# Designs tried in a protein design chat: VHH binders against L-malyl-CoA/beta-methylmalyl-CoA lyase (citE1). Part 11

Target 1, 346 residues: L-malyl-CoA/beta-methylmalyl-CoA lyase (citE1), of Haloarcula marismortui (q5v463)
Amino acid sequence: MTRLCRTFQTAPAAIPNDNSAKFLVSGLTSKGFQAPDWLVPDIEDGTAPSMKDEAVDNIIEHIPDHADDFAGDILPRVEWAYDDANARERGIEQVTRLAEAVGEELDGFVFPKVGRLDDVRDAAGVIADAERDAGLPEGTLEMAIILETAPGRSDLREICQYATDSRLSGLVFGPVDYTAELGGRTLDGERPRWDGLLEALSNETSAADIVAIGGPFDQLFHERAGVTYYNAEGYADQVAYEATIGIDGSWSLHPKQTEQANRIHMPTVEEMERDLHKIESFNEAKREGTGAVVVDGQMVDEATYKNFANTVKTVRAIDETHPAQTEAYYDDDLLARARDVELIFG
Short names: E, the ipSAE of ESMFold2; O, the ipSAE of OpenDDE; V2, 0.75 times the mean of E and O plus 0.25 times the DockQ between their complexes.

## First folded at step 4 (VHH)

Design p1a (from d08p with Y57S Y109R; framework vhh_7pa5_2; at its last look DockQ between E and O 0.07; V2 from the best seeds 0.00; counts 0 for: pae E 15.1 > 2, placed apart)
Fold by OpenDDE, look of step 8:
Structure p1a (fold): chain B 346 residues (1-346), chain A 120 residues (1-120)
Amino acid sequence: as target 1 above (346 residues)
Amino acid sequence: QVQLVESGGGMVQPGGSLRLSCAASGFTFSKYAMSWVRRAPGKGPEWVSTISGSGGSTSYADSVKGRFTISRDNAKNTLYLQMNSLKPEDTALYYCATDRWSYLGSYDRWGQGTQVTVSS
């Protein structure tokens, strides 16, 4: 089963405040729908150059205190770049320190600005070495990469194929750096959405049974008449689009985003009722008959059945990680059916 | 790639003035609030000022209010900080940063900084 990731929430691991770990701890202690599936302590772009060490220290200090109570996965984003050896050296140090100090509480690492397949393998090797040196079991720490380079895009299929037998578990789109690297010009003041890339990302990650995550939303806040307000509608539209094309999760920077993305990427009550009914009907028909199964006038083959099953599997995954979310959204009967139904396929 | 490059720092006497610049590239500059943050030796980072994407809204730390002015030229993708009546306590490395949370103190990109030294 594909790993659950509706929300990829980055939290600067260190900010220029008296409480430099404010956002990190806020993420770690989040509850309900504000709890992300993936919390990403950010050591890279979200942390000032002079605060990188403090960022690592904050992760080491606070993760042990909260990791057991945090239901989701914790994956620090480290420094890395396929075309910057110094960045990679820093990333190696960060991965090594974190694995040694808190590797048992982490679920993996996020590598930005990865190049071609060989670069991805190199990054994976860094994690492997860190595991070994920290005395962790092989495969303890997973890897996600941010797709934001031309070489990475060029090798997208190969990189996803690599996931089948590696620690790679997800790809995240990074549109800002990607656009910049391609020399894109924002003539009208807007960055392209890169629909073709997103579709390819969705397809290749699905084929490899890993998660695809959309990039950050750039218009999180708007100004009107001198007042700044949260752009909930704009973000919802982006998340909805991502969900429509099969992207599994969305990037969040704020608890309000996390809540929206968690909800939007969750099957609706109507979808659940529909798909459960079809599964149950199929199961019954299969028990009674020997041929093709027709449910509600539709012939249901194994492939079609699996689509219905995916809905249930998704809800089960959410329920297992965040029972407060499923219990708040689904009635007891529907949730019980989702928990108990037999999935013949998928 | 996305870049922020600060300039304009230097050494000045107390009461003097400096104008810092931050050249931005690789992203839609006007869509992001921008901030100045400084770090003095032996001290933690200190927020200095923020300006909205359009430039219509500005905010300042109490320590610099009335002396510093933040501005931006979106056509030139440049952020500015006019610093007047400088004091020794203003000595610090000054960073420009994108403020994704619009004054919430969360930044997604940082420059390398420019050194400001105020000394007699």
Scores: ipSAE 0.213, ipTM 0.648, lowest interface PAE 2.2, mean pLDDT 91
Fold by ESMFold2, look of step 4:
Structure p1a (fold): chain B 346 residues (1-346), chain A 120 residues (1-120)
Amino acid sequence: as target 1 above (346 residues)
Amino acid sequence: QVQLVESGGGMVQPGGSLRLSCAASGFTFSKYAMSWVRRAPGKGPEWVSTISGSGGSTSYADSVKGRFTISRDNAKNTLYLQMNSLKPEDTALYYCATDRWSYLGSYDRWGQGTQVTVSS
């Protein structure tokens, strides 16, 4: 995987509260399994229209205090819309201000409501201009987009092909705006899952070696007999489905969702033990000069070895970014084996 | 597209009354707790009141208890705030918000706000 993103956690960058940066700071100071791979300070839909400037101010004020201690990546979501030049102009100002003030601490930007490929190129150009104006090396700031418009869906393949040699590193599905643009309805509070779109997203992003991220699950709590409960089962079901079809990460609206998605997107102890054993057995056979290797009834060749190696590579990527998570999830001996094993192929 | 639209603000004299409304669309309104939050010029935001999705449970900030009444009409997808015995310190921009988590207090869907001004 080119880039780790099990979790894409949006946090409002400003709210009507004595501490308007409350959720931004909560995200920046997240611990353990509640620490997302991508934190997305949200200037767009997560921040009230009258507070957009305060949201930018909060990011500038609080990022330097916390970025060194935050293990994941930080990518603010700015304003943008393919069909609204004023929204794009506000987004350009937001990217420019943030790159100038805190661009050395940020990892990139998220652009919502993108249109066809030309609109995506325009958004990438905004980042490139902001890098130059801020004196940052070209390519310092990456880009993710939210696929949530009919024109964007129409150009999905072309956008992913563009991503193969650009700063575009991830595509995120936005089902709320997508459903609205198609004239769809929310019945019983349940939006379509858009399985066909998700399959296409997984396919095209995999072909481009960039991350695919599923849409939010906004049924965070349910009420029963006047009592409010966190909807753990509903979110877990969506994350598991996304993983089944090859979506790399999940959108989180809450630290509890981040914790669930982080864990679901990790190789299980059983998977790691099995794949490590196959790798270790193959490596030993190669040292002894054996050309044919059968491990647990399976012939191991270079192609099947790479499948086992992918499990180890995934754990290593998580371990590099979030060692506290891997150390809590795996036994010391198992993790040491994953860290140390030689990957002859892959 | 989730949308919250506040209305009913205006200018009143101390002791007067106003009724704020929040029209909701783009989600199943009855599934979510709803809140009113206000922001006075030069002050931080202040939580005012919350009502459960069913309407069966309400809560209020101490500063408004006994004077304000939150209610909802799930058939009309509308949230209300009846404001009585208004004081100059109630002057603020009032927001409607969704998804109050009792232990985290997230307000991840916002309205535009409606201005309430209480002056002689």
Scores: ipSAE 0.000, ipTM 0.331, lowest interface PAE 12.4, mean pLDDT 86
ESMFold2 (binder alone), look of step 4: mean pLDDT 81; pTM 0.819
OpenDDE, look of step 4: ipSAE 0.107; ipTM 0.625
ESMFold2, look of step 8: ipSAE 0.000; ipTM 0.180
ESMFold2 (binder alone), look of step 8: mean pLDDT 82; pTM 0.828

Design p1b (from d08p with Y57S T98K L104F; framework vhh_7pa5_2; at its last look DockQ between E and O 0.58; V2 from the best seeds 0.00; counts 0 for: pae E 12.8 > 2)
Fold by ESMFold2, look of step 4:
Structure p1b (fold): chain B 346 residues (1-346), chain A 120 residues (1-120)
Amino acid sequence: as target 1 above (346 residues)
Amino acid sequence: QVQLVESGGGMVQPGGSLRLSCAASGFTFSKYAMSWVRRAPGKGPEWVSTISGSGGSTSYADSVKGRFTISRDNAKNTLYLQMNSLKPEDTALYYCAKDRWSYFGSYDYWGQGTQVTVSS
């Protein structure tokens, strides 16, 4: 697994509030299952045009105070658009300022509204230039992009192939801007889910061994008769579907969503027990030198074993980054077995 | 494409009134809380007022309570702010914002703003 990202949590880097950094700091100090794997301080659509300079200032001010204690990665979303040179100029300035001021504390940047491969290369060049100008080692700052344009979708394979030899480590789906660019409509407030795109995204990112992240679910609450309820079921359904088709992570707009997505993207206790049993039984049979390796009445080969091992590797990656989460989610015995079991293959 | 367009700002004498409008498109307006926010010269942003998606709940900053009234017309996808008894301290660029939820003060889209200037 190249990089852990069950959750891609955007947080406005500036809001109109006495404490304009309120949600940025809330993300940086998140606890337990509300701690995202990727925190995305949002300068782009989450921050008003008149407040984007304040958003950059807030990131510079607050990141150093919290970065050492934040277990996940921090990747601000900057301004960018393949078809808007002014947006790209503002994004270049934002990357340059942030890399200079806090580049040692950041893990990379998220570029929205990318176009074809050449635009993605241009965005990567912006990061490379900013690294060099800030005196950072080459490759310190990674890149994720939001796939939300028709040209970007058309070049999906080429972009993923480029990722195998570059700083590009993740692709994120943006359904709102994608639907708008295709000339689609939002009937009764519902956008298409774009299942075919998500399946293609999973396929091409898997081939490139980079992270795929699903799009946001902005129906955070539903209202009836003036009463507002958190839409837990709607988000859970989307995240579960994304996990089913091999999307690695989910976009979160709220700590409650982060907690749900973090849990859904973890192997269940039943899955862990099943796969550990198969691994342990296989390892014991190999040590005994029996003629055939059969577990639960089935022959186990290297390919089948690797499926069991993937479950354990996923838990180990989460455990390395967020041991408090794994310790809360699995009982002590199951977690100890996951930590200790020998993975002969994989 | 979410779009918010403010209008109705202008110059007014102290004690006067203005009515701001915000035209919304690109999302189901009635499902989201909406807010007015202002930014005075040399000051940080100040939350002014919020209204729930249905219009059944409203809230106001202490500085405008009793003088400003937020409202919405969900059939026309329009948010309003009626501002009465205006003071020089109300001079600011006023934005409407799409609230992610009513009670957290988090916004995901903003308008370009409309200027309100209160002077003699």
Scores: ipSAE 0.000, ipTM 0.336, lowest interface PAE 12.8, mean pLDDT 86
Fold by OpenDDE, look of step 4:
Structure p1b (fold): chain B 346 residues (1-346), chain A 120 residues (1-120)
Amino acid sequence: as target 1 above (346 residues)
Amino acid sequence: QVQLVESGGGMVQPGGSLRLSCAASGFTFSKYAMSWVRRAPGKGPEWVSTISGSGGSTSYADSVKGRFTISRDNAKNTLYLQMNSLKPEDTALYYCAKDRWSYFGSYDYWGQGTQVTVSS
């Protein structure tokens, strides 16, 4: 089963505040639907150049205090770039320090601005070396990469294929850097959506059974008459679109976004009722006979069954990680059925 | 790649003035609040000023109110900081930052900084 990631929430690991770890700790202590599946302490772009060391220190200081209570996965985003040796060296140091200090409590690392397959392998090697040197079991730390370079896009299929026997577990779209790298221009005040890339990302990650995550939302807040307000509708629309094309999760920059994305990427009650009914009916029919199974006038083969099963598996995954979310979203009977139903396939 | 490039820093005497610029590229500049943050030697980072995407709203740290003015030219993708009545305490590396959340002190891109030194 594909790893659960409805929300990819980046939190600056250090901010220019009296409490520089404010957002990090906020993410770590988030509850309910505001709890992301992936929390990403951000050492890269979200942290000022002069605060990188402090960012690492904040992660080291606060992760041990909260990791046990945080249900989701924790993956720091480190510095990296396929065309910047200095960035790579900084990333290596960051990975190494974090693995050594808090590797047992981390779930992996996010690498930005990766190049072609060889660069992805290099990044994976950095994690492997850090695991080894930290005395961690092999495979302890997973890897996600941000797809935001032309070389990375060119090797998208190959990179996803690499996931089958590697620690790569997810690809995240980075539209801002990608646009910039391609020399994209904002002519009418709008950035390109890159729908074709998202579709390709969805396909290749699905083929490799790894998670696909959309890029950050560009219009988090609107302004009118000097007052800013949260753009809930705009973000919901983006997340819904991502979900529609098979993107597994969405990038979140704010707790409100996390809440929306968690909800939107969660099977609806109607979907759950439908798919559970199909599964249950199939199971019953299969027990009664050996032939083709027809449920509600539809022939259900193994592939079709697996689609239904994926709904249940997703809910189970959410339930296991965030029982408060499933209990709030589904009634007791429906949730009980989801927990108890036998999955013959999938 | 998103780029923020600061310029305009230098050495001035107390009471002098400087104007910093930040050239932005790689994103829709007018849609994002922008900020100046400074870091003095041996001190932590200090927020200086923020301006909304449209330029309609501005905010300042108490330490610079009345002396500094943040502005932007969205047609030129440029952020400015007019610094008047400079003091030795204003000596710092000044960063341009793209605001992730408008006026929340969270950023997702930074420049490399420009050095401002106020000394007699």
Scores: ipSAE 0.029, ipTM 0.484, lowest interface PAE 4.2, mean pLDDT 90
ESMFold2 (binder alone), look of step 4: mean pLDDT 84; pTM 0.850

Design p1c (from d08p with S30R Y57S L104F; framework vhh_7pa5_2; at its last look DockQ between E and O 0.01; V2 from the best seeds 0.00; counts 0 for: pae E 26.5 > 2, placed apart)
Fold by ESMFold2, look of step 4:
Structure p1c (fold): chain B 346 residues (1-346), chain A 120 residues (1-120)
Amino acid sequence: as target 1 above (346 residues)
Amino acid sequence: QVQLVESGGGMVQPGGSLRLSCAASGFTFRKYAMSWVRRAPGKGPEWVSTISGSGGSTSYADSVKGRFTISRDNAKNTLYLQMNSLKPEDTALYYCATDRWSYFGSYDYWGQGTQVTVSS
């Protein structure tokens, strides 16, 4: 089945608090539209250097209690950097410990700051070694990487080609570290959006049939006249742009962001009605021996039909994982049609 | 009700051959593209091959090109996969499917699968 990936939510695995696992557990127990498709317990940048061992301990302690009830995937972000042997050594230890202790409950790992293809292969090898040492079936643990280095960007095509026959299932954009590594500037107080990178990311991941995930949006709140407001419009604008250019999912730093991104990455009611109508009309004509029809001024043939089928497949994937979300988002009649329609092609 | 039933799996040594069959019923077989998809132990589905409804167009995954041949007999409502030069990495459950390609998401109609095991 197609991997569902509307949202990539990082949650610090340890914070300086009496309950150091507070945000990790909040993510693991998320409900409704605040439940991410991918929860990323964050040992790396989301956890202070002095607390990274506690972050690993928290994941080991809390994942078993919640994994069966969490509908999405759980992929911790470990330490790694193509140019820092100490970071790689700590990451290897983190993967090894987590695979041994909770590998049956995890879906994979996220590796930050990867370099060229050889570094990506090395990261995949770390997971493979940890699987074998933990007695897990080959391929149990998948890999996602964060594209945030100049060498990684330089090898984007080669990395995606490697992914077609490997455990690498997703690429995530990291704009902060990418901008810093290139020596980029913040003119007028704004970091570049890197639209060219995002377009290339969409293209190369689509060619490899793996997921692409946009970078974080850290302007979570406004303050106006002493009152703090959630920055809903800013995040929505970024997520909508990502969806427009074919990025499959969005990075979330907060449950409010997860809810927005989950909704924006769903087919709209209008899109669903349109595409179902075209599929249903084609299926009726096909029962009568016709290979193509005109529906609402558009010819629908086998090639075009597949585009409409993708809408239904996306909704079915969400419905299988999060039926409460689809039942809340679509009316009963529309959802029943999406569940039941025969997909002759695509 | 759409029904797809695979057969012809078994155990063979490396370099051997097998021919898989898929009997179809419950729909107008000749009107639909058909695919073979496989699942190796512990892995997700992998698209193998697709044939058009007429049989005039075929396509193959790079991993099987030149070794596997998809065909269909529309008079018998049967899909076939001839598998030659088999390798241990071809070990998998093989499913026939209608109108599903690995590039477009999950298939809506699957058979029960037939096991192919390649080992000495």
Scores: ipSAE 0.000, ipTM 0.078, lowest interface PAE 26.5, mean pLDDT 85
Fold by OpenDDE, look of step 4:
Structure p1c (fold): chain B 346 residues (1-346), chain A 120 residues (1-120)
Amino acid sequence: as target 1 above (346 residues)
Amino acid sequence: QVQLVESGGGMVQPGGSLRLSCAASGFTFRKYAMSWVRRAPGKGPEWVSTISGSGGSTSYADSVKGRFTISRDNAKNTLYLQMNSLKPEDTALYYCATDRWSYFGSYDYWGQGTQVTVSS
């Protein structure tokens, strides 16, 4: 089963405040639906150039205090660029320091601006070396990459194929840098959604059984008459679209976004009731006979069954990590059935 | 790539004025709030000012309120900071940054900064 990641929440690891780790700690201590599946302490774009060291220090200082209580995964986004040796050097240092200091509490790293397959391999090698040098077991730290370069897009299939026997576990779309990379122009004031890329991303990551994550939302806040307000509808629409085309998770920059994305990317009550009923009916029919199983007038083979099972498995995964979310969303009976049903396949 | 390039810094005497500019490229400029942040020698970074995407809302640190004015020209993808009545305490490297959280201090991109020195 693909790793659970409904929400990819970036949090600046250092901000220009008296409490520079404010957002980092906020993410680490988030609860309920505001708890992301992946928390991404951001050392790259979200942190000022002069604060990179402080960002690393903040992660080292605060992760040990909160990691055990944080249910999701923690993956710092480090500096990296396929065409910038200095960025790569900084990234190597960051990965190395973090692995050494708090590698046991981290789940992996996020690499931005990756190039072709060879660059992805190089990034993976950085993690491998850091694990070794930190005395961590091989494979302890996973890797996600941000797809936001032309070379990366060109090698999308190859990169996903590489995931089968590597530490690569997720691809994240970066539309802003990608648009810039291509020399795109926003003549009408709107950035392209890149639907074709998202569809390709969904397909290739699914084929490789790794997670696909959509890019950040550009219209987080609106303004009217001098007052800013959160754009809940706009973000919900984006997340719903991503979910519709098979994207597993969405990028979150704000706790409200995390809450929305977590809700939208989990099975609805109707879906759960439907699929659970199908599973239960199949199971019963299978116990009674040895032939083809028909449920509600539909022949159900192993592949079809697995589709139903995926719904239950997803709910179980969420329930295991975030029981408060499932308990809030599903009634007790439905959740109990989801927990207890036997999955013959899948 | 997304780029922010600051300019307009320099050396001025106390009471003098400077106008900083930040040229933005690689993203839809008007959709993002923008901020100025400064870092003085030996001190941590300090938020200076933020302006909404449309320019209809502005905010200032107490230390610069009444002296600094943030503005933007969305047609030119440029952010400005008019600094009047400058003080030695204003000496710092000034950064422009995209403000994702609209005055909450979370940023997507940073420039390299422009140096402002206020000295007799």
Scores: ipSAE 0.268, ipTM 0.698, lowest interface PAE 1.9, mean pLDDT 91
ESMFold2 (binder alone), look of step 4: mean pLDDT 82; pTM 0.837

Design p2a (from c05n with S54K S103E; framework vhh_7nfr_2; at its last look DockQ between E and O 0.10; V2 from the best seeds 0.00; counts 0 for: pae E 10.9 > 2, grease 26.6 > 24.2, SAP .71 > .668, placed apart)
Fold by ESMFold2, look of step 4:
Formats: C-alpha cells, structure tokens, sequence
Structure p2a (fold): chain B 346 residues (1-346), chain A 122 residues (1-122)
C-alpha cells in the first residue's frame, strides 16, 4: 500500500526575514484543505546558500513544537547532487543532525538531484547510518527522491525495482533541473511538459507500489490588465492531467496550490455515492448467494468491484490522516457509509 | 490592491551602470521581502536578488554577485537595484516581486510588477 501523498508542499526552512522560520511554521500549522499530506521543509533550493545552517536550526527548533498537531508527514529536503561531492557531504551532515535531534518527529528525507541506482543506494545508506547513530528503529525514516537528472532518468526502472524492498517510498519529478541538464530550452515562454517521462514515472512507480509525484507549477500568478491574479486554472489543469495519467500526487509551492491539489485528488461526492451504491448492492447480492450483479446497467464482478473499492480506500486514507477534511467535504451519512462498508474483495 | 511599478530601465553600453526602482503600494512594505527577477529574450525567468523586509539580509545570484546591489527605502516604500559593470548577458526585462525568500526561488512570489527593459548593447 502506497502512502498518502496528494500534495508534496515545499516550504523554505529559512528565509531572509526577522522571522526566518515564517514559512516553515506556516506549513507546520496549516489547517483545513491547506494542510499538505507531505510537508517538505526545504533546506535545498528554497533556502539561500548562506542560510543552510539556519534552516537546519529552524527545523530542529520548530518541529518538536508542532509535530503532534501536524497530521501529514514531514520530510525535509536536504542538499544532494550525484555530481557534486560537496553537496553530498552537506546533505550527509544535514541528515545526521536532523535524525539525531528530531528523528523521532520526522517521517523521512527527500534527496534532490540523484544519479543512477548506486547514488540512490548511497542516499539510503546515509539515512540508515543516521538512524543507527540516533538510536532510531530500522526503517523509521523513509526516503523520497527527485528524478531530475539524466542518469536518474536512465535508471528509472532499476531505481523503482530497488524501491520494492527498501526505504524508498516515493519519486518526485523535477522538470526545471531535468530540462537544464538535457540542454533543453524554453521557447517563447513554453517549457517542455515531458509527458513521456511522466507516463514512464507513473508506470514504473505503480509496478513498485510507491508514490509518484508531479513537478512544480511555477506560474503561480498571471497578469490581466496590469493586475496580478492567482493562476488557479493553470495549476488545476496540471493537477488534473497528472491524475489522468496515474500520478499519485502534485508538488505545491503555495497553500493555495495545496488546497487545489488536495481537492482534485479527492473523490467527489458524486463518485463516492456512485461507488458506495455499487459496493453495497454487490455485498447484498453476495450475502444472498447471487453471483455477479448488474447495477445501473453495469455488470459488477470481482474485478469491477475492486475499482469501486479503490474509491473507498482512498477516502479512508484521507480520513485517517485528515478527518477534518473528509468531515467538511462529505455529509455525515455518506462518510459513515464509506467508513463502515465491508470491502469483500479489497 | 498590491501595486509594484518598476522604472529606470533603458539602453546602456557594456560596462555601464543603471539604477532600477520599484515603487510599492497597497501593503505594509517593510513586512515583506522583495526580489528582482529577470527574463532575457527567449529564456526562462531568472532570480537576480532578494532583500529581507527590514533590509538586514541581501542575496544575489552568482551571475550578478559583486556587480549588482539590492537596497530598499522603507520610508519611501521603494526597492532598488543598482547595476554596475553591465554585460550583454544582463539584457532582460527586470521584474520587481513581493516574496518571502532571501534566495532566487521565485516560485513563491505572490505579486509582480509590469517589468522594465534593460538593454546592454553597443
């Protein structure tokens, strides 16, 4: 079972402000549909080079104050690069410090700019060493990586196969660094969408039963008649496309994006009512000894039942992590049915 | 409403200097970090420099470090970019942005100005 990650929200762990932890704390105290499934305190690109140590200090200072109240997962993005030994050494130090100081409150780490499989194994080894040094149980800290290098893309299948028996639980696409490494160009403001990569990512992560997460959408605002507006439709279009091709979650750069992605990745009331009705009808027919059942013109057998069951399983996963979201989105009766219905075929 | 208006762009020879200004209104200026971001013809947007709300922290892209100076006047609600030793590679539209970052991750700006053109040409 893959972990829940409708949203992968990066938040700078230090900014040039009198309150340098402002965005970190805002993420940790997020509420309602602006609460991400994965909060990613960002030591890497979201934090200035001169502030990396302050970013680590901020995470150590603020995580213990907020972790009990934060429903999602917390996975800092550390420094790393397959082709930069200094970045790797800083990343090792960051993982080591964070695991020692707050490893009981963290869920894992995100490693950017990974290379081939051996580089991914090295990153996993850094986490394993940090767990042992901190006295944490083996497997306490999971790993996600950002697929944004040519060597990483070249080994995508091998990396996903490695994930089936390891702490690697998620792959995230980084289109900006990927495009730059391949020597790609933005022509007339248009960036490559990399649909083939996203489809491969969806395929290989599904084969490994781990999460796939789409890349960021950096056009947060657009301009109309000299006025700046939040680009709600642009982000929604990207998230919907990602969901269409089987990407499990979306990268968020802003609470407004987190709210949109959380809602888009959530079964609608109509979908829930439809699928619950079909499950309930099948369960009743099964108890009465009737075989396959036609419901609303559709034959419901074990295979089609599992499709309807996936809707309920998704809602249950969201409900376990964010009951306030499911209670706000679904009426009480519908949610109670989702919680209680027997999933005969699972 | 938040308003950001850049000025001071123009044509300059290589090695020359320019000062860009950004007049801010519609928000408490000193509570927000500010950034300069540029877009060269046919290229993506590039973070240039950031300054904290009180002005105590400044950050620069490596491509401009030592040549550009970001500053702010919280009495006049104005952001500045002083550009020295200009190169042809600095030719771009320069945007003023309200953000919380001290680094060039412009993925989190929430408001932009209209931009001002800087052209470095003989």
Amino acid sequence: as target 1 above (346 residues)
Amino acid sequence: QVQLQESGGGLVQPGGSLRLSCAASGFTFSNYAMSWVRQAPGEGREWVSSISGKGGYTYYADSVKGRFTIARDNVKNTLYLLMDSLKSDDTAVYYCARAFYGEGSYYLPDYWGQGTQVTVSS
Scores: ipSAE 0.000, ipTM 0.221, lowest interface PAE 10.9, mean pLDDT 86
Fold by OpenDDE, look of step 4:
Structure p2a (fold): chain B 346 residues (1-346), chain A 122 residues (1-122)
Amino acid sequence: as target 1 above (346 residues)
Amino acid sequence: QVQLQESGGGLVQPGGSLRLSCAASGFTFSNYAMSWVRQAPGEGREWVSSISGKGGYTYYADSVKGRFTIARDNVKNTLYLLMDSLKSDDTAVYYCARAFYGEGSYYLPDYWGQGTQVTVSS
């Protein structure tokens, strides 16, 4: 089963503030629908160049205090670039230090600006070496990569194929760096959506049974008449589109975004009722020994059944990790049915 | 509408000085970190310097540290880059960029100016 990741929340590991770990700790202590499936302490773009060391220190300092209470996965985003040896060296150091100090409490690492398959393998090797040197069991730490380079896009299929027997568990789109690398001239802030890339990402990750995550929504706030307000509608539209094309999760920069994305990527009550009914009806028909199963006028084969089952499996995954979310979203009867129904397929 | 307009670029000899300006409009200027980035011909974009919304924090690339100074005037909605001891390697188009500053903020830029050309040549 594909790993649960409705929300990929990056939190600057260090900010230029008296409390530089403010956002990190906020993420670690988040509750309810504001709790992301993946929390990503961000050492790269979310942290100023001069604060990278402090970012690592903040992770080391605060992860032990909160990791046990955090239900989701914690994956620091380190520095990396397929065409920058210095960035790679910094990333190696960051991975190594973090694995050594708090590797038991981390779930993996996020690598940005990866190149072709060989570069992805190199990144995986960095994690492997860090595990070894830290005395961690092999495979303890997973890997997600940010797809934001032309070489990476060119090798998208190959990279996803590599996931089958590797620690690679997710691909995240990085539209800003991708556009820049391609020489896009969107300097006025009108950025392309790259729908074709997202569709390809959805397909290839699905084929490899790993998670696909959309890129960040940078227009977090709007201003009108001197008042700044949260851009809830813009983000919701992006998340909804991503969900529509099969993207598993969305990038979040703020707790409000996390809440929206968690909700949008969660099966609706209507979807759950529908699919659960289909499953239950199918199961009953099979028990009665009927050949072809027709439910509500629809022939249900194994493939169709699996689509229904995916809804239930998703809810179960959310329920296991975030029971407060499922209990708030579904009534007791529906949730009980989801927990108890037998899945013949899927 | 968010607008950023760079100015102050030009031709200067090695060792010379320039002051770049970026006029900002369409947003509360002091609520956003601002950055300078540059792009040399045939090269990618290179981060140069950043300054927090209130100007309390400044950051520099190693290549310009000690030579460049980033500043801002939040009353005039203007970002500055003071460039001293200019080198031939500093030749590039210099861009002003806006980044979020505040709750949930990132240093990723969301808006850019058109850029101003800086040429350092003897």
Scores: ipSAE 0.006, ipTM 0.257, lowest interface PAE 10.1, mean pLDDT 89
ESMFold2 (binder alone), look of step 4: mean pLDDT 83; pTM 0.850

